VH-VL binders against q9nrl2r1430to1533. Designs and how they scored, part 298

Target 1, 104 residues: q9nrl2r1430to1533
Amino acid sequence: GGVHELSAFEQLVVELVRHDDSWPFLKLVSKIQVPDYYDIIKKPIALNIIREKVNKCEYKLASEFIDDIELMFSNCFEYNPRNTSEAKAGTRLQAFFHIQAQKL

## First folded at step 21 (VH-VL)

Design m8e (framework fv_erenumab)
Fold by ESMFold2-Fast, scan of step 21:
Structure m8e (fold): chain C 104 residues (1-104), chain A 121 residues (1-121), chain B 110 residues (1-110)
Amino acid sequence: as target 1 above (104 residues)
Amino acid sequence: QVQLVESGGGVVQPGRSLRLSCAASGFTFSSYAMHWVRQAPGKGLEWVAVISYSGKDKYSVDSVKGRFTISRDNSKNTLFLQMNSLRAEDTAVYYCARKPSYSRATYFDPWGQGTTVTVSS
Amino acid sequence: QSVLTQPPSVSAAPGQKVTISCSGSSSNIGNEFVSWYQQLPGTAPKLLIYNNNKRPSGIPDRFSGSKSGTSTTLGITGLQTGDEADYYCATWDDSLDAYVFGGGTKLTVL
């Protein structure tokens, strides 16, 4: 635990946010913009929420942080058909994440 | 052929009601959220309301909240807009439109041809 | 008033190029995909551009879109008289929780 783990998580979230394929994941989906989203997705999450959890020291283990990032990708693939821009961006960003997560 | 056809427009006096219909064909209507967009004479486009594929979730702009109700009948492939307490500023062509059910989509396709509502005294 | 700002009119001769601008903010264009619509006189709007720069089937490549920061532009090359129409940009606004449209630009082909 502690500051070392927080710093590593913050660095990785910043790398994800800056990635060209982060656009589907930067913020929560609006229930007004996409009213069907929350009927299908029961545990919504986004990079801004994950970053806030990192800053509040809510992740005690790397596995908890990784689980939230994987949930974010899982939600994307569950809601969006595979041929959409969202699903394609999610596939590329998830591959990038798996490489970076080896540092944790 | 994917198509949306509106009906139910007309000329009414302020304070009265109209119900608009939008008949959908050529796609699985029950799989899409549906929208109403209006356009006042000589003015631009204004988003009005959305309804989820099931009809469970409904949202509208503040200017029509409490007066307009969006609804749908999936068994008839039909979208509705119930307009109560109509005001002169509600005078517009009303379009129904489909938006793709993707998490970040911000575009409408197709659009209906529109139905004209005129509120005058 | 419109949240997205477009020039009220633009004009050019047949065969020329025109660009139509649309300016917004971080709560809309800056954070969201943008779309463009063509509205011929007396007709419904027709999707020209979606996801900033993509064309639906049937839209010729002389129509293009681009986005930079909080602004987007529609480009039309090889202008034809049949391009006379109103053009609207559109996106989602996080602050308003609503879809927003630009005020529209009337294109005249002289």
Scores: ipSAE 0.713, ipTM 0.893, lowest interface PAE 0.8, mean pLDDT 92

Design m8f (framework fv_erenumab)
Fold by ESMFold2-Fast, scan of step 21:
Structure m8f (fold): chain C 104 residues (1-104), chain A 121 residues (1-121), chain B 110 residues (1-110)
Amino acid sequence: as target 1 above (104 residues)
Amino acid sequence: QVQLVESGGGVVQPGRSLRLSCAASGFTFSSYAMHWVRQAPGKGLEWVAVISYSGKDKYSVDSVKGRFTISRDNSKNTLFLQMNSLRAEDTAVYYCARKPSYSRATYFDPWGQGTTVTVSS
Amino acid sequence: QSVLTQPPSVSAAPGQKVTISCSGSSSNIGNEFVSWYQQLPGTAPKLLIYHNNKRPSGIPDRFSGSKSGTSTTLGITGLQTGDEADYYCATWDDSLDAYVFGGGTKLTVL
């Protein structure tokens, strides 16, 4: 991608961060807070990491950006049972992301 | 019926060792990270240590690092705290506690009844 | 000393309401969910509130939690003599990489 696509990534990440359901996704899970997380989740990611990658122009294609966001949701659903607040927030934020991603 | 029952407390002189146990029942012990939390007489609660469900990952607060070792035996549904080089400031009731295995859960439920450790000369 | 600050005591009459405060910083309450625990004399702590304002099954709705900025409060309405206990707030601290508890508040029902 181009400059237009990079600006769109920045706008979308900002909207995700500001969303009420972003709380499970803002930063990486601490291995002290949740010591078994990294035994289960092999490719951890969070919105702060994705935002940094956008700011450093590390996403060359929209598909790479979308893949990282989808990995973030996939990790949430893999670790957290479906009836948890985390999984419910992830479901709502993922739906919001899919609507916003139409702009990409 | 989910239960945690601590044992192994007692009175000991500074520099000695004690080993605490926490017997778990009524849930799949091997699926949960487990914690130790202590409470000095007339004082508040202080988090001490955590161990992963497998026992491979262990973390403790700086004040006990190198002296206390958390461990578990999943075949016996038992959590341990090996306390070496005990100091007067380690005097407390020691609780074991379970934390839900959710990515952002920061609360403890249930707690054991506690076991008392007194370090005095 | 406690990382989270609570008043050492609060008191009120049966049927009244009290609010117990807990103040922290951006590295703990400002960034993380808060839980509250009730400790009756001679017993282990019991979970009252988790995720700032949610109650476990069995906890009556007269207990409530709220969070604003770097502070959180536990509200208790319709006070009963059986509510006499120590109350603790707790959260995760990003800077310390540790779970932290408030110093505790003793509630007396006069």
Scores: ipSAE 0.600, ipTM 0.846, lowest interface PAE 1.3, mean pLDDT 91

Design m8g (framework fv_erenumab)
Fold by ESMFold2-Fast, scan of step 21:
Structure m8g (fold): chain C 104 residues (1-104), chain A 121 residues (1-121), chain B 110 residues (1-110)
Amino acid sequence: as target 1 above (104 residues)
Amino acid sequence: QVQLVESGGGVVQPGRSLRLSCAASGFTFSSYAMHWVRQAPGKGLEWVAVISYSGKDKYSVDSVKGRFTISRDNSKNTLFLQMNSLRAEDTAVYYCARKPSYSRATYFDPWGQGTTVTVSS
Amino acid sequence: QSVLTQPPSVSAAPGQKVTISCSGSSSNIGNEFVSWYQQLPGTAPKLLIYEDNKRPSGIPDRFSGSKSGTSTTLGITGLQTGDEADYYCATWDDSLDAYVFGGGTKLTVL
């Protein structure tokens, strides 16, 4: 048997969370830790928020799920210089995501 | 090259006020969030407050909320800490410090040399 | 009491190796980068290690950091008398929404 679209999203989020390069993306950036973050990033998102949306059946199409994951990576590359550990982790995790997303 | 120099410390009685300054040089001060960290005599380090690059967003540890106010003057490359209603437990060396503006950065570099505040009767 | 636990003291002879531990939880070390600071008597803290295991320019490779789960360690090899100092671990705590420091470890080189 196949997997329902919702189950596929759940599996992919679990695989992303388990990946060694997920650490910049697990939770929202704190406004106290980085007070300038929300002046630059207008649509903040993180894997915990995406997982919650999956669990509440808020994604009707695979494209909506993919858009939220891509927004997460886009925010990382916009805020962090390319040579940072955050940007490097984001690059590797995004490549992993693109391979896994082909299953959707 | 990059330097932070604190001043304004001294000996004051409980309940009084003191204003600390931190003069920055060697980098674009207006592009960085700035922090205050303190150290009581013979004790460890305690984070106190942060201010955004524009000065619009300010956050402090609960034990000093309502008493301490962090501020900055970007035209003078200077960070301030206004300390009101001082208590004996505020006795410490106060350091200003810079943190890199990366989304998950948790380290401070450089640090100033510190300025000593003693609250005593 | 600190949320990050360090031994209060450690000692070793010149030329030996020492390891200083720092234990936390999933809300801090387990979830965030760790940094280490050296504080020589009467001076400001100096960054030794950042992002768990990286050294800033000017810090010799005899200083190293490593993280496993909710704990991290600072390793110092080839001990010198000039290494006598207090050492602090530090990170961000997402439950407290604050930066946290360990209680400090006094290194004595006998």
Scores: ipSAE 0.735, ipTM 0.890, lowest interface PAE 0.8, mean pLDDT 92

Design m8h (framework fv_erenumab)
Fold by ESMFold2-Fast, scan of step 21:
Structure m8h (fold): chain C 104 residues (1-104), chain A 121 residues (1-121), chain B 110 residues (1-110)
Amino acid sequence: as target 1 above (104 residues)
Amino acid sequence: QVQLVESGGGVVQPGRSLRLSCAASGFTFSSYAMHWVRQAPGKGLEWVAVISYSGKDKYSVDSVKGRFTISRDNSKNTLFLQMNSLRAEDTAVYYCARKPSYSRATYFDPWGQGTTVTVSS
Amino acid sequence: QSVLTQPPSVSAAPGQKVTISCSGSSSNIGNEFVSWYQQLPGTAPKLLIYETNKRPSGIPDRFSGSKSGTSTTLGITGLQTGDEADYYCATWDDSLDAYVFGGGTKLTVL
């Protein structure tokens, strides 16, 4: 994407990071904390990685950026049962993302 | 009733080995990562090691790397800690503990009753 | 030198209220849920509070947890002699990539 699109991606990632429900998504899951995570989740991703990709201009299309954010949520719902604090935070943050992504 | 029972502790001289066992009952053992946590006499709690549900992935605190090996036998619902080259600083009560399999879970429940390891000359 | 700092002891009379503090940093308490464990003399730790302010089944509502910034507190109301124990806070530290425990607080009911 263009300069305008990259600025929009950065703004959205900053808003996601600052959201109260971002805590499950800020960094990759630790293998020490959750050794089973990477046996189940084959394409791990987190907001710090997505932000790095934005800063390096690795997203050429808005759809690529949206796909990475959606992958992050998909991983959360695949690993965590729906009644967990992680899944509930993911549900609320994903809804917030969908509203903000309308600007893209 | 969910239960963990440790065994295998004892008094040994420095440089010797012990193998601790933790027998699990009342839950699907093969669906959980399992942990060892220790407590030195009069001191606080220290995390030691974790093993994935399959037994494929294993991690331990740096102070025991190369000396301690965590393993499990899912067919027997049993967790193990092989402790080699024991040092006086390894003297502690050793607890096995379960942690929920959530991506950010930070709490342990249940805990076993503990087994005491004393390394003394 | 614990990563999580607790007072070594607290004391109060039966029926009173006590709070036990646990201080950390942005890499642990500031970003993570906290758990609290009660350890009666000669016994294993027992989960008392999880996810900062939730009680497992069987833990009375006299016990509560809360968090503000990089610190967390365990509150005990209606103190009973059976509450004499060591209390430990615990969480995950993102920077150390490790589980961290407080040094423990000895509660004495006088």
Scores: ipSAE 0.710, ipTM 0.889, lowest interface PAE 0.8, mean pLDDT 92

Design m8i (framework fv_erenumab)
Fold by ESMFold2-Fast, scan of step 21:
Structure m8i (fold): chain C 104 residues (1-104), chain A 121 residues (1-121), chain B 110 residues (1-110)
Amino acid sequence: as target 1 above (104 residues)
Amino acid sequence: QVQLVESGGGVVQPGRSLRLSCAASGFTFSSYAMHWVRQAPGKGLEWVAVISYSGKDKYSVDSVKGRFTISRDNSKNTLFLQMNSLRAEDTAVYYCARKPSYSRATYFDPWGQGTTVTVSS
Amino acid sequence: QSVLTQPPSVSAAPGQKVTISCSGSSSNIGNEFVSWYQQLPGTAPKLLIYENDKRPSGIPDRFSGSKSGTSTTLGITGLQTGDEADYYCATWDDSLDAYVFGGGTKLTVL
């Protein structure tokens, strides 16, 4: 717990946002831009929402934070074919996340 | 070959209605969101509307909301644009276009040849 | 008026190189993929570039795209008379919740 866990979550989210492969994940997919997205993806999430939850101290456990990040990647791979720029960025960012998450 | 062919354009007076059609061939129409984009004479391109692959979700630009309705018939591989209460500023060539179903895609390919709508009095 | 700003016209001779600029903001080009379209007189737009710098099959490599910050450019080398057309940049705008196109650039090849 507490302060140390929140600081670690903040540091990790900032590193994810700054990563070159974060672009598919920075904000929610627009229903107007991609009207089919929400027919397939039932629990949408993005880094801006996760960052807000960290700032409001809504994660009680590291597992809850990790679950939201993993949900974000799962959504990407569920919607996007594996050969897309989105899926390739997701694969690289997820690997980066798994290395950094070991510090949690 | 992947192809989109528009029809239904014409000359109509203000306040009247027109229904545009776009016939798709050479791809699985029911797997793609479809768009309408228009171009006024001598002007640039303006996005008009989009419809999801199922037809469940529909969105349009504010200037046509309440007047234009996008729809589709997947059994006939056809996209429609019902245009009511037409105004002089709706005068344009109307193109149907396909967009890839990727979460961050922002491009259109293919495009139809366009159908001309002229609203005059 | 367009949210994305392009020069209204550009001119060059056959065999020369030309670049067409497109300027936007953080709500569009800065955060989104950009595409470019060629429109020959009396025809529908044709995709030239997608995802900032990729070419669809059939588009020669003398057409190139690049993006830096909130701006993007279309480069055309080895100009041919058949390149005389209007060119449009396009992307998604987060603040407008809409696809946006540049005002278009008329390329004259003489």
Scores: ipSAE 0.739, ipTM 0.902, lowest interface PAE 0.8, mean pLDDT 93

Design m8j (framework fv_erenumab)
Fold by ESMFold2-Fast, scan of step 21:
Structure m8j (fold): chain C 104 residues (1-104), chain A 121 residues (1-121), chain B 110 residues (1-110)
Amino acid sequence: as target 1 above (104 residues)
Amino acid sequence: QVQLVESGGGVVQPGRSLRLSCAASGFTFSSYAMHWVRQAPGKGLEWVAVISYSGKDKYSVDSVKGRFTISRDNSKNTLFLQMNSLRAEDTAVYYCARKPSYSRATYFDPWGQGTTVTVSS
Amino acid sequence: QSVLTQPPSVSAAPGQKVTISCSGSSSNIGNEFVSWYQQLPGTAPKLLIYENYKRPSGIPDRFSGSKSGTSTTLGITGLQTGDEADYYCATWDDSLDAYVFGGGTKLTVL
């Protein structure tokens, strides 16, 4: 078989999903699991939503894609104290994202 | 130091009502979502309900929806569970428990000592 | 039936080691942090392990937790008579939108 070309955004999202520190970001926070989340976080987002937007060709500019990823990290740091496992994972994954995003 | 103490349990007939209380001390009660978890005699643990720190958002397991109402009074550091239309299957020890307000937290600490509710004819 | 499966009982002698398993699925253990609770006879549950492997202050290091795929295990070394208790695993279930507990494992120290 041949190698299928993936879009730059899809390749980056796949790399983020595969990263060990992606666990806080794979899906939206449940209102039942964390009933206070949506009172604090006004623009919720997660990697599954971003990936869906990529697959539907909703990002016309790299800046729009980058803004959604950065919003995801910003939400994490706003809700979670910095000493939490969530915030620590977010810090490492964001650094990884910044390196990979140089390819965009 | 950090402590939860339940009260209000007792023996009641089917169809009656009971209100449980959970008194919190040693932490900023108004900063935490609070939970009720129950345990039927000789059985395992079952999650019942949660309430947000403000009391605005509340959710419960389907088997008690419309019958049980979780509420809180932050000025008194007290959590409540109003139990209406009680059934034999509601017989259990009821525990209140605190959960950390982190986006992916799935653990409870501390737990109260429990209060026993027996629904019997 | 509970969505998290534990053996109903386990036993060993003082000083020995045991492991208690807890099996779930991709909608719970596979995607979420797991916690473990110890319940001594007649008492409330006590947090033993959180976030798969972390111990709260005051829990001795002979208690350990691990997670692999859709399963998690509680390890107890240097068993003591005071460890006789029911042990419960717990997590969040994405499909049910609910916290779920294992059926519990009774540990007997002979």
Scores: ipSAE 0.748, ipTM 0.896, lowest interface PAE 0.8, mean pLDDT 92

Design m8k (framework fv_erenumab)
Fold by ESMFold2-Fast, scan of step 21:
Structure m8k (fold): chain C 104 residues (1-104), chain A 121 residues (1-121), chain B 110 residues (1-110)
Amino acid sequence: as target 1 above (104 residues)
Amino acid sequence: QVQLVESGGGVVQPGRSLRLSCAASGFTFSSYAMHWVRQAPGKGLEWVAVISYSGKDKYSVDSVKGRFTISRDNSKNTLFLQMNSLRAEDTAVYYCARKPSYSRATYFDPWGQGTTVTVSS
Amino acid sequence: QSVLTQPPSVSAAPGQKVTISCSGSSSNIGNEFVSWYQQLPGTAPKLLIYENSKRPSGIPDRFSGSKSGTSTTLGITGLQTGDEADYYCATWDDSLDAYVFGGGTKLTVL
């Protein structure tokens, strides 16, 4: 929970946002664009929300931060079939996250 | 083969109502969000409304909000657009279209052939 | 004007190549997948390109799509008289909370 951990969370979120495969995760899915989304996904989350939580110092433990990122990927794989561009991007970004999360 | 067939268009006076239907075949209708898109004579395409696969969630553009209601009957593989308080500017060919329910999908395929609504005064 | 800007018309001879541009902003093309549609006179729109550059089954490889920043282009090679149609780009706009279409481009093959 310290200043160094908050800096590490911010750095990791920035790296995720800048990654080529972040596009499905940058913002929440619109209810109008995809009206079915919130009937299936009960705990929606996106990188902009996670970044806001980091900036407001809402993560007390690295595990809480990791849980939110993993929830984001879990939602992607639950909603999108495996053959979609979303699921493929999620798979690659999740692998990148697992490597970077070792620094936490 | 996947098909969408619209019906219910016609010529009506301003202030009247019409209900459009779109009959779907060749795919699992209940697994797809469905859309209405219109095109005024000699003009471009304008998105009108969407409905979730269950029919629970419905949205429409501001220009028709409160006047048009999208609905569906999954047991009959049919999409509807109830159009109330019709105005001259609602004159258009109305197309139904399917969109995949992927989290970032922005494309429509297939489209119906369209049904013509003319609001004359 | 439309939120997505297309040239109103383009023309080329049979066998030539044409490109149709579609320009938007960060609230639409910049952040979302783009699709392209062909509308032959008196017919419904037909999907040509989805997810910026992919073709559905049955669309010949003469049709191609690309996206860069807030703009996208439709390329058509080996033009045929049967390609005379209106072409529309489309995407989602997160500021408007709506699907948006370009104003359309009339292609004349002469």
Scores: ipSAE 0.742, ipTM 0.902, lowest interface PAE 0.8, mean pLDDT 92

Design m8l (framework fv_erenumab)
Fold by ESMFold2-Fast, scan of step 21:
Structure m8l (fold): chain C 104 residues (1-104), chain A 121 residues (1-121), chain B 110 residues (1-110)
Amino acid sequence: as target 1 above (104 residues)
Amino acid sequence: QVQLVESGGGVVQPGRSLRLSCAASGFTFSSYAMHWVRQAPGKGLEWVAVISYSGKDKYSVDSVKGRFTISRDNSKNTLFLQMNSLRAEDTAVYYCARKPSYSRATYFDPWGQGTTVTVSS
Amino acid sequence: QSVLTQPPSVSAAPGQKVTISCSGSSSNIGNEFVSWYQQLPGTAPKLLIYENNERPSGIPDRFSGSKSGTSTTLGITGLQTGDEADYYCATWDDSLDAYVFGGGTKLTVL
């Protein structure tokens, strides 16, 4: 991975953050708000964490960045039933991500 | 029919203890985190405590931390609030409430009818 | 004082519309779903609105919710005498690590 790849990751994360369906993904789930979350989700992640990893140049390959975004969606669908607002937002945002990721 | 019924309230002197119970029916109690919310006379609602569905994780508001302990018995479909070292400011109607187990849910439904705790000399 | 600010009272005549405001900050309403509760005298709170604008089954469409920025509003149309109650907004606060409720608004139907 090069400088152009890191710039592309930042741009994509910014677009995800600005999307109307990003609200379930902006920050980590609070263990006090949802005390059962971390018993089910073993690798928690959120857009703020992914953005920090981009800024710290922790992604060496585009596949590592894509894997973290996909993990974020996978966690959403594992914890939340598919008829919830969280899962519906996740489905729409994941589709948006797949379109934007074609630019990577 | 989903229902929560509180009991155990009463009149008690400052410094004493009470244990509140909340009996759940009509849903799989062991699948939900449960909450206590209180309301002082003529005042608004105040969140007090939460317990995970397994009972492993418990959190309470700072004003009651160390004095109140939330617990549950899933075999009896019952939620508890052990209230020690009671103070006049703990006088309130105490409600148990269920919250959906969704990652961003911030609402309570159903609520119990409440049980009244009066801390008076 | 409450973390979420509501007017202490509102009043209107039967058949009219009222709007009850609830103001917070970026650490609560700005980042989280909001719910609204109705409390009739001597009763437990009842969920009216969840996830900003959704109604549970059994709640008539006269009740509506909306959220904009760090504020939310409860709208009630076609007011009925049975709507006299205290109304509370509620959400999660990231800074406090706690659920927070507004101070409540007493609705009087004139």
Scores: ipSAE 0.716, ipTM 0.893, lowest interface PAE 0.9, mean pLDDT 92

Design m8m (framework fv_erenumab)
Fold by ESMFold2-Fast, scan of step 21:
Structure m8m (fold): chain C 104 residues (1-104), chain A 121 residues (1-121), chain B 110 residues (1-110)
Amino acid sequence: as target 1 above (104 residues)
Amino acid sequence: QVQLVESGGGVVQPGRSLRLSCAASGFTFSSYAMHWVRQAPGKGLEWVAVISYSGKDKYSVDSVKGRFTISRDNSKNTLFLQMNSLRAEDTAVYYCARKPSYSRATYFDPWGQGTTVTVSS
Amino acid sequence: QSVLTQPPSVSAAPGQKVTISCSGSSSNIGNEFVSWYQQLPGTAPKLLIYENNQRPSGIPDRFSGSKSGTSTTLGITGLQTGDEADYYCATWDDSLDAYVFGGGTKLTVL
């Protein structure tokens, strides 16, 4: 709770957005760009949505914030084969997140 | 060898219909989203429509919505474009093209050789 | 006007190098992968470059791609008469929610 906790979530989201491997995660996948995406991925999420939730104070617990970030990575690995640029970026960004999340 | 071959083009008067086909070979057709892209004489490329690998989801450019319908038959490895109420501005070579199934893919490979549609009064 | 801007034509002699530019915006090239296509007269487009700078199997290293900010370039070295063709950049546009192509550049090998 409180201002300090929300500032920590915002700082972490900003660090994720600025990371070189954030490109698959910045915004929701377009259904026109990838028409099969929403038939496979039932709980879509992206960094812009997570950032909006932080700004609107929708995360009451750090675990809720962490769950949304982990869902984002889980979706990436479910949709994209392991040898794709998306999956490789996701693996590196997830490792970075795990290190930074220790500060929460 | 991965290959796409279009057919069904021809010369037709405004208001008429044509159905284009694209026969796929050399890959698992049912695992890929498929696209139609057209090119008017002496002009550049214009994206027309996409269909999901299952055929459940379909999207097209606004200028052809309600007139063109993309469909596929995975059992025959064939992609279709049903073109109704054809207009002079629909005159183009029509290409089918494959898109990789990645969440951020923005490229087409391979392309078919194209089939020519001429809408002339 | 197309949303991706290319010069309508470029020319050079055999053996020389050319670069073909493609300029867009933050809603397309600035945040998406870019691909390049070669179209020889009377033929279908052929993928030359994908994901900004990757070459498909069979494309010689004379062809290269690069991206900086909201612009991308196709480089061709050791020009051959067989390279005379139209070249198109392409990407996804977030604002239009559509695939977009540049207007095309006609390369003449003099």
Scores: ipSAE 0.661, ipTM 0.878, lowest interface PAE 1.2, mean pLDDT 92

Design m8n (framework fv_erenumab)
Fold by ESMFold2-Fast, scan of step 21:
Structure m8n (fold): chain C 104 residues (1-104), chain A 121 residues (1-121), chain B 110 residues (1-110)
Amino acid sequence: as target 1 above (104 residues)
Amino acid sequence: QVQLVESGGGVVQPGRSLRLSCAASGFTFSSYAMHWVRQAPGKGLEWVAVISYSGKDKYSVDSVKGRFTISRDNSKNTLFLQMNSLRAEDTAVYYCARKPSYSRATYFDPWGQGTTVTVSS
Amino acid sequence: QSVLTQPPSVSAAPGQKVTISCSGSSSNIGNEFVSWYQQLPGTAPKLLIYENNDRPSGIPDRFSGSKSGTSTTLGITGLQTGDEADYYCATWDDSLDAYVFGGGTKLTVL
């Protein structure tokens, strides 16, 4: 992607990181903290990994960036029951993402 | 209603072995990762080991690695800690504890009442 | 060494308020949920506060938790003699890849 696309991805990741509901998504889940996580979640991802990929210009298309963000939310809802703080934060952050992604 | 009960503690000489058990009731044991936490006399709490709900994944602190083995029998709702090559510094009350299966949960509830292990010559 | 620092003791009279501090770093309290446990003499730890400020069913609202930056505080109002216990903060530490507990604070109600 171009300079415009790179700037847009960086700005959106920064807004996601700064959002109050980003806490479940900032870093990868530890296999020692949650030993069952990687038996269920086969494609783990987090905002720090996505931001690193943006900085290394690894997203060739906006769709690839969007797919990684959506995978992050999908993993959250797959692992966490809907009544958890994680799932509630994920629902709100995903709605925020959908609004911001329209500007992409 | 939800309850954890430890057993198997005792007084043992250095170099010997003990096997601790934790009997779970009142919840679906096979849906939870289970933990062992210990407390030396007059000291604070120290996390020891965790086992996944299936029993496939196990982790322990370095000080007991190779000597202690955590295991479970889901058909009997029982958690185990096999303690080999016991040392004086392993003297403690050993608690089993449940942790919620949420991606960011860091709390334990419930806890068992504990079983006392004394390693003494 | 305890990576979470608590005062070793606090004391106050019945009916008063106390706060128990717990200080850590960005690798633990700064990035993770914190829980608090009460341990009455001769008993197992009991969960008082989870996810920084939530109370389990059965825990009175006299007990409260708060988190700011890399520190957390347990507040107890309307102190009762039955509150005499050791109090522990706990969380996950990313650098150690382990659950960590504070050194404990002995509360005396005189």
Scores: ipSAE 0.722, ipTM 0.894, lowest interface PAE 0.8, mean pLDDT 92

